# VH-VL binders against q8ixk2r445to577: the designs that were tried, part 13

Target 1, 133 residues: q8ixk2r445to577
Amino acid sequence: FFGMLQNKGLTDYCFDYNPPDENQIVGHQVILYLCHGMGQNQFFEYTSQKEIRYNTHQPEGCIAVEAGMDTLIMHLCEETAPENQKFILQEDGSLFHEQSKKCVQAARKESSDSFVPLLRDCTNSDHQKWFFK

## First folded at step 10 (VH-VL)

Design f72
Fold by ESMFold2, fold request of step 11:
Structure f72 (fold): chain C 133 residues (1-133), chain A 120 residues (1-120), chain B 107 residues (1-107)
Amino acid sequence: as target 1 above (133 residues)
Amino acid sequence: EVTLKESGPALVKPTQTLTLTCTFSGFSLSTYGMGVGWIRQPPGKALEWLANIYWDDDKYYNPSLKNRLTISKDTSKNQVVLTMTNMDPVDTATYYCARLRYGDYYFDYWGQGTMVTVSS
Amino acid sequence: DIQMTQSPSSLSASVGDRVTITCRASQDISKYLAWYQQKPGKAPKLLIYDASELQSGVPSRFSGSGSGTDYTLTISSLQPEDFATYYCQQYYDWPYTFGGGTKVEIK
């Protein structure tokens, strides 16, 4: 799949990546922002290796979760996808992170205007349902 | 298994500082994502959120009260402490501590509450 | 601050009745809504989170629905132990705010 990855419960919010230095795309947190489809920040590819790629930049970035953490961070993609970069987009819309066995959920960053994707125990919440537009 | 219990004075005089301690068991604030919050309920009135503290020592306060509130924790003792300065009779309420997880700003386990009366 | 308005403020119903309680937010809260039950003299108990997700151990006669600004808690068949005050809480934005409550009395 390719496009804007939207949340069902937090309507009209999409995965967004806006690194402060466009020459240093790794190490920053993925956020959720109002879907607009303009520029390069909201387009992601879901690959056959179960990666979520930020593919408007070379080298391409892949979303990862570091061990013991719950935030989604941009790493460089590798030839063989590391375990911490593997997500399963399930038929019910849940986005399952294989290594942690948790699901991606939309949540507000406390005392902030930003929403972020975070890992949480899997539920049926619409905040854990995602789809490509 | 999860329990929380509030302790502190039942009576406080106007202008004094209230100090409340939440002692909990069945979970730890060393666990990633765990937090404890404080909520109060004046007699016969709605609940009001006061403050949250998380495993990483991040702290968040109700903006209307932030000048008066301080929250802290001692992870090794499974305790969270709330202080509230310049108490006024309108602050008379039952004070609860409760568990939450960062990102999920609702409270799944609550203490029994402690009634604090502010009166001369 | 997001204001939460509950209605009715109180109601009286018989065992077995279907009861609905509504909660209206002053702005869209995107299903960031929880429901609590509070029995007299006790702490609130979480019933529902994310507008419709039932907390573990809560009887299936409780359900939640809604989106945008309008949310509903339903008790499909009222039981004697359901005498309580029910509160909604939004957690879309800080400060987190609660509704004024709906007191359910058994006739």
Scores: ipSAE 0.686, ipTM 0.906, lowest interface PAE 1.5, mean pLDDT 92
Fold by ESMFold2, look of step 15:
Structure f72 (fold): chain C 133 residues (1-133), chain A 120 residues (1-120), chain B 107 residues (1-107)
Amino acid sequence: as target 1 above (133 residues)
Amino acid sequence: EVTLKESGPALVKPTQTLTLTCTFSGFSLSTYGMGVGWIRQPPGKALEWLANIYWDDDKYYNPSLKNRLTISKDTSKNQVVLTMTNMDPVDTATYYCARLRYGDYYFDYWGQGTMVTVSS
Amino acid sequence: DIQMTQSPSSLSASVGDRVTITCRASQDISKYLAWYQQKPGKAPKLLIYDASELQSGVPSRFSGSGSGTDYTLTISSLQPEDFATYYCQQYYDWPYTFGGGTKVEIK
């Protein structure tokens, strides 16, 4: 799948990557922002290796979760996807992180205008349902 | 078993500073993502959120009360402390501490509450 | 601040009745809503989060639904232990705010 990865419960919000340095895409957090399709910040590819790739920049970024964390951070993609970069987009729309056995959930950053994807125990919440647009 | 318990004075005079301590067990604020918040309820009235503190020492306050509130923690003692300045009779309420997780701003375990009366 | 309006403020019902309580937000809260039960002299108890997800240990006769600004708590068959006051809470935006409550009383 390729396009904007949209949340079902948080209406009109999509995965967005906006690194502070356009030439340094590693190590920053993925956010959720209003879906707009302008520029390339909201275009991701879900690959056969179960990666979520940020394909609009070279070298390509892949979303990862670091051990003990619940935030989604940009890493460099590798020839063979590391375990912490593998996500299963399930038929019910849940986005399952294999290594942690948790699901991606849309949440607001505390007392902020920003929303972010976070790992949580899997539920049937619409905040844990995602689809490509 | 997760438990929380509030302690502090039951009676406070107007203009005084209230200090409440939440002591908890069955979880730790050393655990990533964990937090404790304070909520109050005037007799017969709705609940009002006051403040949250998280494992990483980030603190957040209800904007309507932020100039009066201070929240802090001692992770090794499993304690969270709320201080509220310039108390007024309208602040008479039951004060609860409760557990939450960052990102999930609802409270899954509550203390029994402590009644605080503000009276001359 | 997002205002949460509950209705009715109170209701009377008999054991076995289906009870519905509504909660309206002053703006779209995208299902960031919880329901609590509070019995006299006790702390609130979480029933439902994310508008429809049942908290562990809560009986299945409780359910939540809704989207946008309008949300409901339903008790499919009221039991004697369900006479209490019920509160909704939004956590879409700070400050996190609660509804005024709905007191469910014995008819």
Scores: ipSAE 0.705, ipTM 0.902, lowest interface PAE 1.5, mean pLDDT 92
Fold by OpenDDE, look of step 10:
Structure f72 (fold): chain C 133 residues (1-133), chain A 120 residues (1-120), chain B 107 residues (1-107)
Amino acid sequence: as target 1 above (133 residues)
Amino acid sequence: EVTLKESGPALVKPTQTLTLTCTFSGFSLSTYGMGVGWIRQPPGKALEWLANIYWDDDKYYNPSLKNRLTISKDTSKNQVVLTMTNMDPVDTATYYCARLRYGDYYFDYWGQGTMVTVSS
Amino acid sequence: DIQMTQSPSSLSASVGDRVTITCRASQDISKYLAWYQQKPGKAPKLLIYDASELQSGVPSRFSGSGSGTDYTLTISSLQPEDFATYYCQQYYDWPYTFGGGTKVEIK
């Protein structure tokens, strides 16, 4: 699966990654933004290694969850996907993080027009449903 | 078990400052993502959100009341304090503190509320 | 600010009745909606979050549905302990706002 990763509940919002330095793509947080399909910021790939890969840059980035955190951070992809980079996109649309045993949920920042994906206990909320478009 | 309890004066004179304290247990504001908010309800009326404070001391206020409100926390005491200046009879209400989480901006646990009457 | 309009403001029903309460937002709130129950002299109690997710411990006779601007709380079979005032709350945008409430009274 590849393309824009869109949320079901938060209609018309997609995974978005826009690092401040195109030559240093790791270490920043993945956000949600209106789906526009322009450029490279919203193109992701779900791989057979269970990675959410940002492969529009070299070296390629993979979404990871750091210890103790509930945010999605871009790391470098590894030859063998590390445990903190493994996700299961289930048939019901849930995006399950294997290591934390939590699901990715679309959430809003309180005082901004920005939204972010956060790890939460898995529910049947449409905010936890995702699909590639 | 999560519990919250409001405390403060039941009667405040106009123009005076109201200080309310929320004491809670079953969770900590040292925990990542935890927050406490204040909500008030005039007699027979709807609920109005006032302010939030989070584990990282980030604070948010209702814009209509922002200049009158100050929220603070003492993590070691499991307390959150709300001050509201220049009180008016229109501010007469039951004041609640409640728990919320960053990213989940609904209130899952509430205190019993404390009635505050503003009168000369 | 986002305005939340509840309807009806009050209703009378009997035990066993199906009760439906509506909440309309002034704009699309993308299911960032919670429902609360409040009994006289008591604090609100969370029933539903994310428009349709049942809070732990809440009876299954309560359900939430809706999308966009229109949302509903349904009690499939009203019980004696369900007579109360219900409020919706949006948390899509700051400041968070509540509906005006719906009082469910005994017929």
Scores: ipSAE 0.889, ipTM 0.953, lowest interface PAE 0.6, mean pLDDT 96
Fold by OpenDDE, fold request of step 11:
Structure f72 (fold): chain C 133 residues (1-133), chain A 120 residues (1-120), chain B 107 residues (1-107)
Amino acid sequence: as target 1 above (133 residues)
Amino acid sequence: EVTLKESGPALVKPTQTLTLTCTFSGFSLSTYGMGVGWIRQPPGKALEWLANIYWDDDKYYNPSLKNRLTISKDTSKNQVVLTMTNMDPVDTATYYCARLRYGDYYFDYWGQGTMVTVSS
Amino acid sequence: DIQMTQSPSSLSASVGDRVTITCRASQDISKYLAWYQQKPGKAPKLLIYDASELQSGVPSRFSGSGSGTDYTLTISSLQPEDFATYYCQQYYDWPYTFGGGTKVEIK
């Protein structure tokens, strides 16, 4: 699967990554932004290694969860996907992070107009349902 | 088991400052993502959110009351304190503290509430 | 601020009845909506979050639905302990706001 990764509950919001430097794409947080389908910052690929890959830039980035954190951070992809980069996109639309045993949920960041994907206990909430468009 | 309990004066005079303390157990504000909020309810009326504080000391206030509210925490004592200045009879209400998580701004555990009457 | 309007403000029902309470937001709140039950002299109790997720320990006769601006709380078969006041709360935007409440009384 590839394209825009859109949330079901938070309508019209998609995974978004726009690093300040296109030559240094790692270390920043993946956010949610209005789906626009423009540029390369909303294009992701779910791979056979269970990665959510940001492959529109070189070197390629893969979404990872760092120890003790609930945010999604861009890391470099590796030949063999590390455990903290493995996700399962299930039939019901849930996006399950294998290492943490948690699901990705759309949440508002503070009192700002910003939204972010966060790890939470798995529920049937539409905020935890995702689909590629 | 998660528990919260509000404490403070039952009676406050107009223009005085209200100080309420929330003492909780079963969770810690040293835990990533944890938060405590204050909500009030005038007699026979609806609920009104006042303020939130989180594990990282991030604070949020109701804009309509922001200039009157201050929220703080003592993680070692499992306490959250709310101060409200220039109290008025219209501020008479039951005040609740409750638990929430950052990103999940609903309240899953509540204290029993403490009634505060503002009167001369 | 986002205004939450509940309807009806009160209703009378009998044990076994199906009860539906509605909550309308002044703008789209994207299912960031919770429902609470409050009995006299007691604190609110969380019933539903994210519009339709049942809080642990809450009986399955309670359910939530809706999207956009319109949401509903349903009690499939009213029990004696369900007579109370119910409130909705949006947590889409700051400040978070509650509905005016719906009192469910004995018919």
Scores: ipSAE 0.917, ipTM 0.960, lowest interface PAE 0.5, mean pLDDT 96
Fold by OpenDDE, fold request of step 11:
Structure f72 (fold): chain C 133 residues (1-133), chain A 120 residues (1-120), chain B 107 residues (1-107)
Amino acid sequence: as target 1 above (133 residues)
Amino acid sequence: EVTLKESGPALVKPTQTLTLTCTFSGFSLSTYGMGVGWIRQPPGKALEWLANIYWDDDKYYNPSLKNRLTISKDTSKNQVVLTMTNMDPVDTATYYCARLRYGDYYFDYWGQGTMVTVSS
Amino acid sequence: DIQMTQSPSSLSASVGDRVTITCRASQDISKYLAWYQQKPGKAPKLLIYDASELQSGVPSRFSGSGSGTDYTLTISSLQPEDFATYYCQQYYDWPYTFGGGTKVEIK
C-alpha cells in the first residue's frame, strides 16, 4: 500500500511530514494535515517489513516510536526493520504498533490548529482507522 | 479506584476571589498525559469548561474567563487549585473537577462537585 | 467557539421505550464528541466518547452515532435508572463546549 494515509474519523486529514532540512529528514514528528496530494510530504508506503516508509527522500525514512513516547518520529530505515518501526495495518483500518501494543489515533493538540497521530489504547474509534488513498 | 473531590467556600461575596481545591486519588499528575480540569454548572443550566492543567504544568483556560482564572497543581499532594477573581452572582454554580488525558479532551472521572454561591 | 445544540430540551418516555437525543455542532467536529449522563445532585457520568465508543462499565443499551455536525445518543430500551439529563460535549476545538442538555423524564 502507498499514497496518502488518511484518517477515517478526522475527515480529510492525512499523515504529513515536513522536515526542516531536506538533506536531514530524521528526528522530527509526523503530523496530520489536510490531504492535498501535492508534493512529497504526504506520500507514504506500507512495506512488507511492516514499515511506514517515507521514501520520497534518500536516505529513506521510516516512522518509529521512541521509548516512553506516544508520538510518531521519523527515523532512518534499516535493512531489517527494528521493532519500534513495525506497524500492522489491519483490514478494519486500525494501525497497530507491535512493540507498544497500541493503536495510532488522530488527536488534536490543545489550543492549536494542529492534529497529530498518537499512540493510544486500541478502540473501535474511527479516529484510529486509516486507509491509503 | 479513581476519585476526585472539590473543596472550598460555599459562599463568596461579590468582587472577592474564589479558591477551590481538587484532591484526587487513583492517579497522579506525575504520570505522562494526565490532566485535571474544572467545569462549572449554574443551577438548572448547562456545563461550562473553565480550565485544564496537565502533568507537565501546561495550563489552558476558557478565553471568556482567562483573565480571572488561575490553575495550579501540587503533584505531591495530588491537588489542583483553581482561583477565580472578581466573583459575581452570575458565577454562582456547582464547580466540578474532573480527570482527562491530553489528546482525549473528554472527562472520564468527576468529583461530586461543590456548590458556590456568590452573594452580598 | 463551537456551539452545541441539543434536541429536544426535554422528553417524556416510558420504561422500555427507545429514546433518541440529538446534538448538532455549529461546524464539523469530526466525531470528537462525548455524551454524559447526569442525575439530580450528582456529577456527570461519561457514557460515550469519539461519538460512538462506549465507556467501560456503561450498559450496551446506550449507543452513539453521527458524523460531521450531527450526532445522536440512543437508548435502545429505557430503564428506570436512565431517567436523567444528558449532555453532549465537543472536544474538536478549544474551548471545549457542551450542549444545553436533554432531560429524560418519566411519562
Scores: ipSAE 0.917, ipTM 0.959, lowest interface PAE 0.5, mean pLDDT 96

Design f72
Fold by ESMFold2, fold request of step 11:
Parts: sequence; structure tokens; C-alpha cells
Structure f72 (fold): chain C 133 residues (1-133), chain A 120 residues (1-120), chain B 107 residues (1-107)
Amino acid sequence: as target 1 above (133 residues)
Amino acid sequence: EVTLKESGPALVKPTQTLTLTCTFSGFSLSTYGMGVGWIRQPPGKALEWLANIYWDDDKYYNPSLKNRLTISKDTSKNQVVLTMTNMDPVDTATYYCARLRYGDYYFDYWGQGTMVTVSS
Amino acid sequence: DIQMTQSPSSLSASVGDRVTITCRASQDISKYLAWYQQKPGKAPKLLIYDASELQSGVPSRFSGSGSGTDYTLTISSLQPEDFATYYCQQYYDWPYTFGGGTKVEIK
């Protein structure tokens, strides 16, 4: 799938990547922002290797969660997807992180204007449901 | 079994500083993502969120009370402490501590609460 | 601050009745809503989170629904132990705010 990855419960919010330094695209957190489809920040590809790729930029980035953490951060894509970069987009819309066995959830950063995707125990919450458009 | 228990004075005089201690068991603030918050309920009125503290020592306060509140923790004792300065009779309420997770700003286990009366 | 308005402020119902309690937010809160039960002399107890997710150990006669600004707690068949005050809470934005409560009395 390719497009904007939208949250069902947090209406009209999409995955967005806007690193503070445009020349250093790795190591920063993926955020949620109002879906707009302008520019390159909100377009991602879900690949056959179960990656969520930011491939409108060179070098290409792949979303990862480092061991013991719950935040989604940008890594460089590799020829064979590392385990921490594998997500399963399930039929019910849940986005399952295979290595941690947790689901991606939309949540506000505490006392902040920002929303972010975080890993949490899987539930049926609409905040854990995602779809491409 | 998760439990929380509030302790502190039942009566304070106006202008004094209130210190409340939450002692808990069945979980630890060394656990990634865990937090404890404080909520109060004046008699016959709505619940009001006061402050949260998390495993990483991040602290967050209700903006309307920020200058009066301090929250801290002692992870080894399973305790969280709330102080509230310049108490006034309008601060008379039942004070609760409760558990939450970062990102999920609702409270799944509550203490029994402690009634604090502010009067001369 | 997001204001949460509950209605009714109180109600009386018979054992076995279907009871509904409404919570309205002053703005869209995108299902970041919890429901609590508080029995007389007891601490609040979490019933529902994320508008419709039932907390573990809560009887299935409790359910939540709603979206946008309007949310409902339903008790499908009222039991004697459901005599309590019910509160909603939004956590879409800080400060996190609660409704004024709905007192349910069984006759």
C-alpha cells in the first residue's frame, strides 16, 4: 500500500515525518499531524517486507522501534528488513509491531500540542486502527 | 493486587502548605511507562486533575494550579508526594492518588482518598 | 479547558431497567473519554476507556458509545449494586477534565 496512513479514532490525523534537520533524516520520532497530502511528509509505503517506508526522500527511511522503547523512529532501510522494522497491518486495521508484540496507538504527548504514535498492548480501541488513503 | 493509599493531615489552616503521601503496592515506578497522578473532589463538585509523575521523573501539573503544586517520588519506597502551598477553604476536598500509563491519561486504580478540610 | 457536561444530574430507575447517561464535551475529543463509577464512601472505579473499551473485570452490562462531542454510558439491565454516581473524563487535551456526575438511584 502507498499513501497517507490515517488513524481511525483520532480523526484526520496521519503519520508525518518532519525531522528538525532536513539533512539528517534518521533518528527522529514519527509524529501525527492533520492529514493534508501536501509535500512529502505524509506519504509512506507498506512493503512486502512489512516495512513502513518513507521513500519520497533519499536515502530511504524505514520506521523502527528500538528494543525496550515505545516510540516510532526513523532508521535507514536495509536490503533485508530488520526485525525491529517489521509491522503487520492486520485486517481489523491494527498495526502490530512483530518484535515487541504490541500495537501502534495514537496518543498525545503529555501537556503538549503534539500527537504521536506509540506502542501499547493491543486492544480494540479505534486509536489503534489505521488505514491508507 | 494493585493498591494505593493516601496519607496526610485531615485539617489544615489557611495559608499552610499541605503535604500528601501516596504509598502504593502491586506496581513500581521503575516500570517503563508507569505513572501516578493526583485528583481532588470538593464536596458535591466535579473531580479535578492536579498533577502526574512518571517513571522517568517527568512531572506535569494542572496549569490553573501549577505555581502551588509540587510532585515528587521515591521509587524505592513506592511513594509519591504532593505538596500544595497557600491552602484556602476552597481547597477543601477529598484528595486521591491513582495509577496511569503515559499516553493513556485515565486512571485505572485509585486510592480510597483522604479528606482535607481547610479552616481556621 | 474542555468543559464536560453530564446529563441528567440524577435519575431513579428500577432494577432491570436500561439506563443511559450522556456526556457532552465543549469540543471534539476524538473518543479520548473514560467513564468512572463511584459508590458512596468509595473511591472511583474505571469502567470504560477510549469511549467504548470495557475495563477488565467490569460487568458486560456496562457499555460506552459516542464520538465527536457526544458520549453515552449504558447499563443494559440495572442491578442493585449499580447504585452510584457516574463520571466521564476527557483526556484529549490538558488539563484533563471531568463531568459533574450523574447520580443513579434504584427504587
Scores: ipSAE 0.727, ipTM 0.910, lowest interface PAE 1.3, mean pLDDT 92
Fold by OpenDDE, second read of step 15:
Structure f72 (fold): chain C 133 residues (1-133), chain A 120 residues (1-120), chain B 107 residues (1-107)
Amino acid sequence: as target 1 above (133 residues)
Amino acid sequence: EVTLKESGPALVKPTQTLTLTCTFSGFSLSTYGMGVGWIRQPPGKALEWLANIYWDDDKYYNPSLKNRLTISKDTSKNQVVLTMTNMDPVDTATYYCARLRYGDYYFDYWGQGTMVTVSS
Amino acid sequence: DIQMTQSPSSLSASVGDRVTITCRASQDISKYLAWYQQKPGKAPKLLIYDASELQSGVPSRFSGSGSGTDYTLTISSLQPEDFATYYCQQYYDWPYTFGGGTKVEIK
């Protein structure tokens, strides 16, 4: 699966990554932004290694969850996917993080009109449903 | 202007089936993202969500009542119909239909509501 | 199901008073929270959505705040037309659920 990763509950919002430096693509938080289908900031790939890859640059970035955190941070992809980069995209659209046993949820940022994907307890919320478009 | 109006019987006997119709204007269920939901409110009590239906005929029900509820739409008539089987006095309430949008699951426009009494 | 607990269930206030109503969810609902106003014999009216967004046409004396599990509706200066019952509603998870309501009465 590849393309825009769009949220079901938060309509018209997609995974978005825009690093400040094109030569330094890791270390920043993945956010949600209006799906626009333009550029490369919203192009992701779900791989057979259970990675969510940001394939617009080399080396490739993979979404990871750091210890004690609930945010999605871009790391470098590795030959063997580390545990903190493994996700299961379920048939029902839920995106499950194996290590934390949490689901990725579209959430509103604190004191902001912006949105971010966060790890939360898995529920039947459409805000935890995702699909590639 | 968006308007909704509920219609149906004011009195239903126990075990009978309630059929309510929501007739609306100012929007269409042929429009992407449009939805209509039903909410009820027993006298002096809080609101309870019952069911939603959307433009693409996607349907959602309150799990506690799912086996008794059926929601359908007639887009050409701008109508949504709710049926509820095996009515009981505990189901006595004002029933509202209201508009919502897919992704915006709050209700921005409401009908005036119709009171339904279940009594033998 | 997500439980929505409103407090208080009722309060008495005077015109001009600052009124605060609280809604607590049994789990984090990520600001997917709406507030409604209902007057006797009338349908609920949407006041606030997404926890703090004011619905068009609603007076600016109404405001919403909160995050996670705790949310607040505030009326900065109560007006005569504001005496009513207020409800919160979460739309984070199915089934959508409402709070028990808060009746704002005249002191």
Scores: ipSAE 0.023, ipTM 0.704, lowest interface PAE 4.9, mean pLDDT 92
Fold by ESMFold2, look of step 10:
Structure f72 (fold): chain C 133 residues (1-133), chain A 120 residues (1-120), chain B 107 residues (1-107)
Amino acid sequence: as target 1 above (133 residues)
Amino acid sequence: EVTLKESGPALVKPTQTLTLTCTFSGFSLSTYGMGVGWIRQPPGKALEWLANIYWDDDKYYNPSLKNRLTISKDTSKNQVVLTMTNMDPVDTATYYCARLRYGDYYFDYWGQGTMVTVSS
Amino acid sequence: DIQMTQSPSSLSASVGDRVTITCRASQDISKYLAWYQQKPGKAPKLLIYDASELQSGVPSRFSGSGSGTDYTLTISSLQPEDFATYYCQQYYDWPYTFGGGTKVEIK
């Protein structure tokens, strides 16, 4: 799958990546932003290795979760996907992180205009449902 | 088992500063993502959110109470402290502390509450 | 600030009745909505989060639904321990705000 990864419960919000330095894409957090499809910030590929790739940029980035954290951070993709970069997009729309056994949820940053994806215990909440558009 | 308990004075005079302590067990503010908040309820009225503090010492306050509130924590003691300045009779309420997780701004475990009366 | 309006303010019901309580937000809150139960002299207890997700340990007779601005808490068969005041809370935007409550009384 390739396209905009949209949240079901937080309508019209998509995964978005806008690193401060266009030549250094590693180490910054993935955010949620209004879906617009302009530029290349909202296009991701879900691969056969269960990666979520930001591959409209070179070198390619893969979404990861660092041990003990709940935020989604951009790392460099590797030939064989590391365990912390493997996500399962389920038929019901849940986005499951295999290593942590948690699901990706849309949440607002406290007292902020920004939304972010965070790992949480898996529920049936529409905030944990995602689809490519 | 998660428990929280509020402690502090039952009576405060107008203009004085209220200090409330929340002592909790069954979780720690050293745990990533954990937080404690304060909510009050005037007699017979709705609940009002006051402030949140998180494991990383980030603090957030209800804008309507601006500079009157200060929240702090002592992670080693499992305590959170709320200070509210310039108390007024309208601030008479039951004060609760409660647990939340960053990103999930609802409260899953509550203390029993402590009634604070502001009167001459 | 997002205003939360609950209706009815109170109701009387018998054990076994189906009870429906509504909560209306002044703007779309995208299902960032919780329900609490509060018994006299006690602290609130979380029942429902994310509009429809049942908190652990809460009986299945409680359910939540809704989207946009309109949300509903339903008790499918009222039990003696369910006589209480019920509050909704939005956490879509700060400050987080609560509804005025719905008191469910014995008939």
Scores: ipSAE 0.716, ipTM 0.905, lowest interface PAE 1.5, mean pLDDT 92
Fold by OpenDDE, look of step 15:
Structure f72 (fold): chain C 133 residues (1-133), chain A 120 residues (1-120), chain B 107 residues (1-107)
Amino acid sequence: as target 1 above (133 residues)
Amino acid sequence: EVTLKESGPALVKPTQTLTLTCTFSGFSLSTYGMGVGWIRQPPGKALEWLANIYWDDDKYYNPSLKNRLTISKDTSKNQVVLTMTNMDPVDTATYYCARLRYGDYYFDYWGQGTMVTVSS
Amino acid sequence: DIQMTQSPSSLSASVGDRVTITCRASQDISKYLAWYQQKPGKAPKLLIYDASELQSGVPSRFSGSGSGTDYTLTISSLQPEDFATYYCQQYYDWPYTFGGGTKVEIK
């Protein structure tokens, strides 16, 4: 699966990554932004290695969750996917992070009009449903 | 078990400052993502959000009351303090503290509330 | 600020009745909505979050639905302990705002 990763509950919002330096893409937080499909900031790939790849750049980035955190951070992809980079995109649209055993949920950033994907206990909330478009 | 309890004066004179303390248990504001908010409710009226404070000392206020509100925490005591200046009879209400999580801006556990009357 | 309008402001019902309460937001809040129950002299109790997710420990007769600007809380079969005031709250945009409340009274 590849393309824009869009949220079901938060209508018209997609995974978005815009690193400040195109040559150093790691270390920043993945956010949610209005789906526009323009450029490379909203193109992701879900691989057979259970990675969510940001593959419009070289070297390729893979979404990871750091210890003790609930945010999604871009790391470099590795030959063997590390445990903190493994996700399961289930048939029902839930995006499950294996290591934390939590689901990715679209959440608002307080005092802003911005949104971010966060790890939360898995529910049937449409904010935890995702699909590639 | 999560519990919260509000404490402070039941009576405040106009123009005086209200200080309320929320003492909680069953969770900690040293825990990533954890927060405590204040909500008030005038007699027979709806709920109004006042302020939030989080584990990282990040603070948010209702814009309509921002200039009058200050929220702070003492993590070691499991306490959150709300101060409200220049109190007016219109501020008479039951004041609640409640738990929330950053990113989940609904309140899952509430204190019993403390009634504050502003009167000369 | 996002305005939350509840309707009706009050209603009378009997035990066993199906009760529906509506909450309308002044703009699309993308299901970032919670429902609370408040009994006299008590603090609000969380019932529903994310428009339709039932809080742990809440009876299954409570359900939430809706999208966009329109949301509903439904009690499938009203029980004696359900007579209370219900509030909706949006957390789509800061500041958080509550509805005016709906008082469910005994007919």
Scores: ipSAE 0.884, ipTM 0.952, lowest interface PAE 0.6, mean pLDDT 96

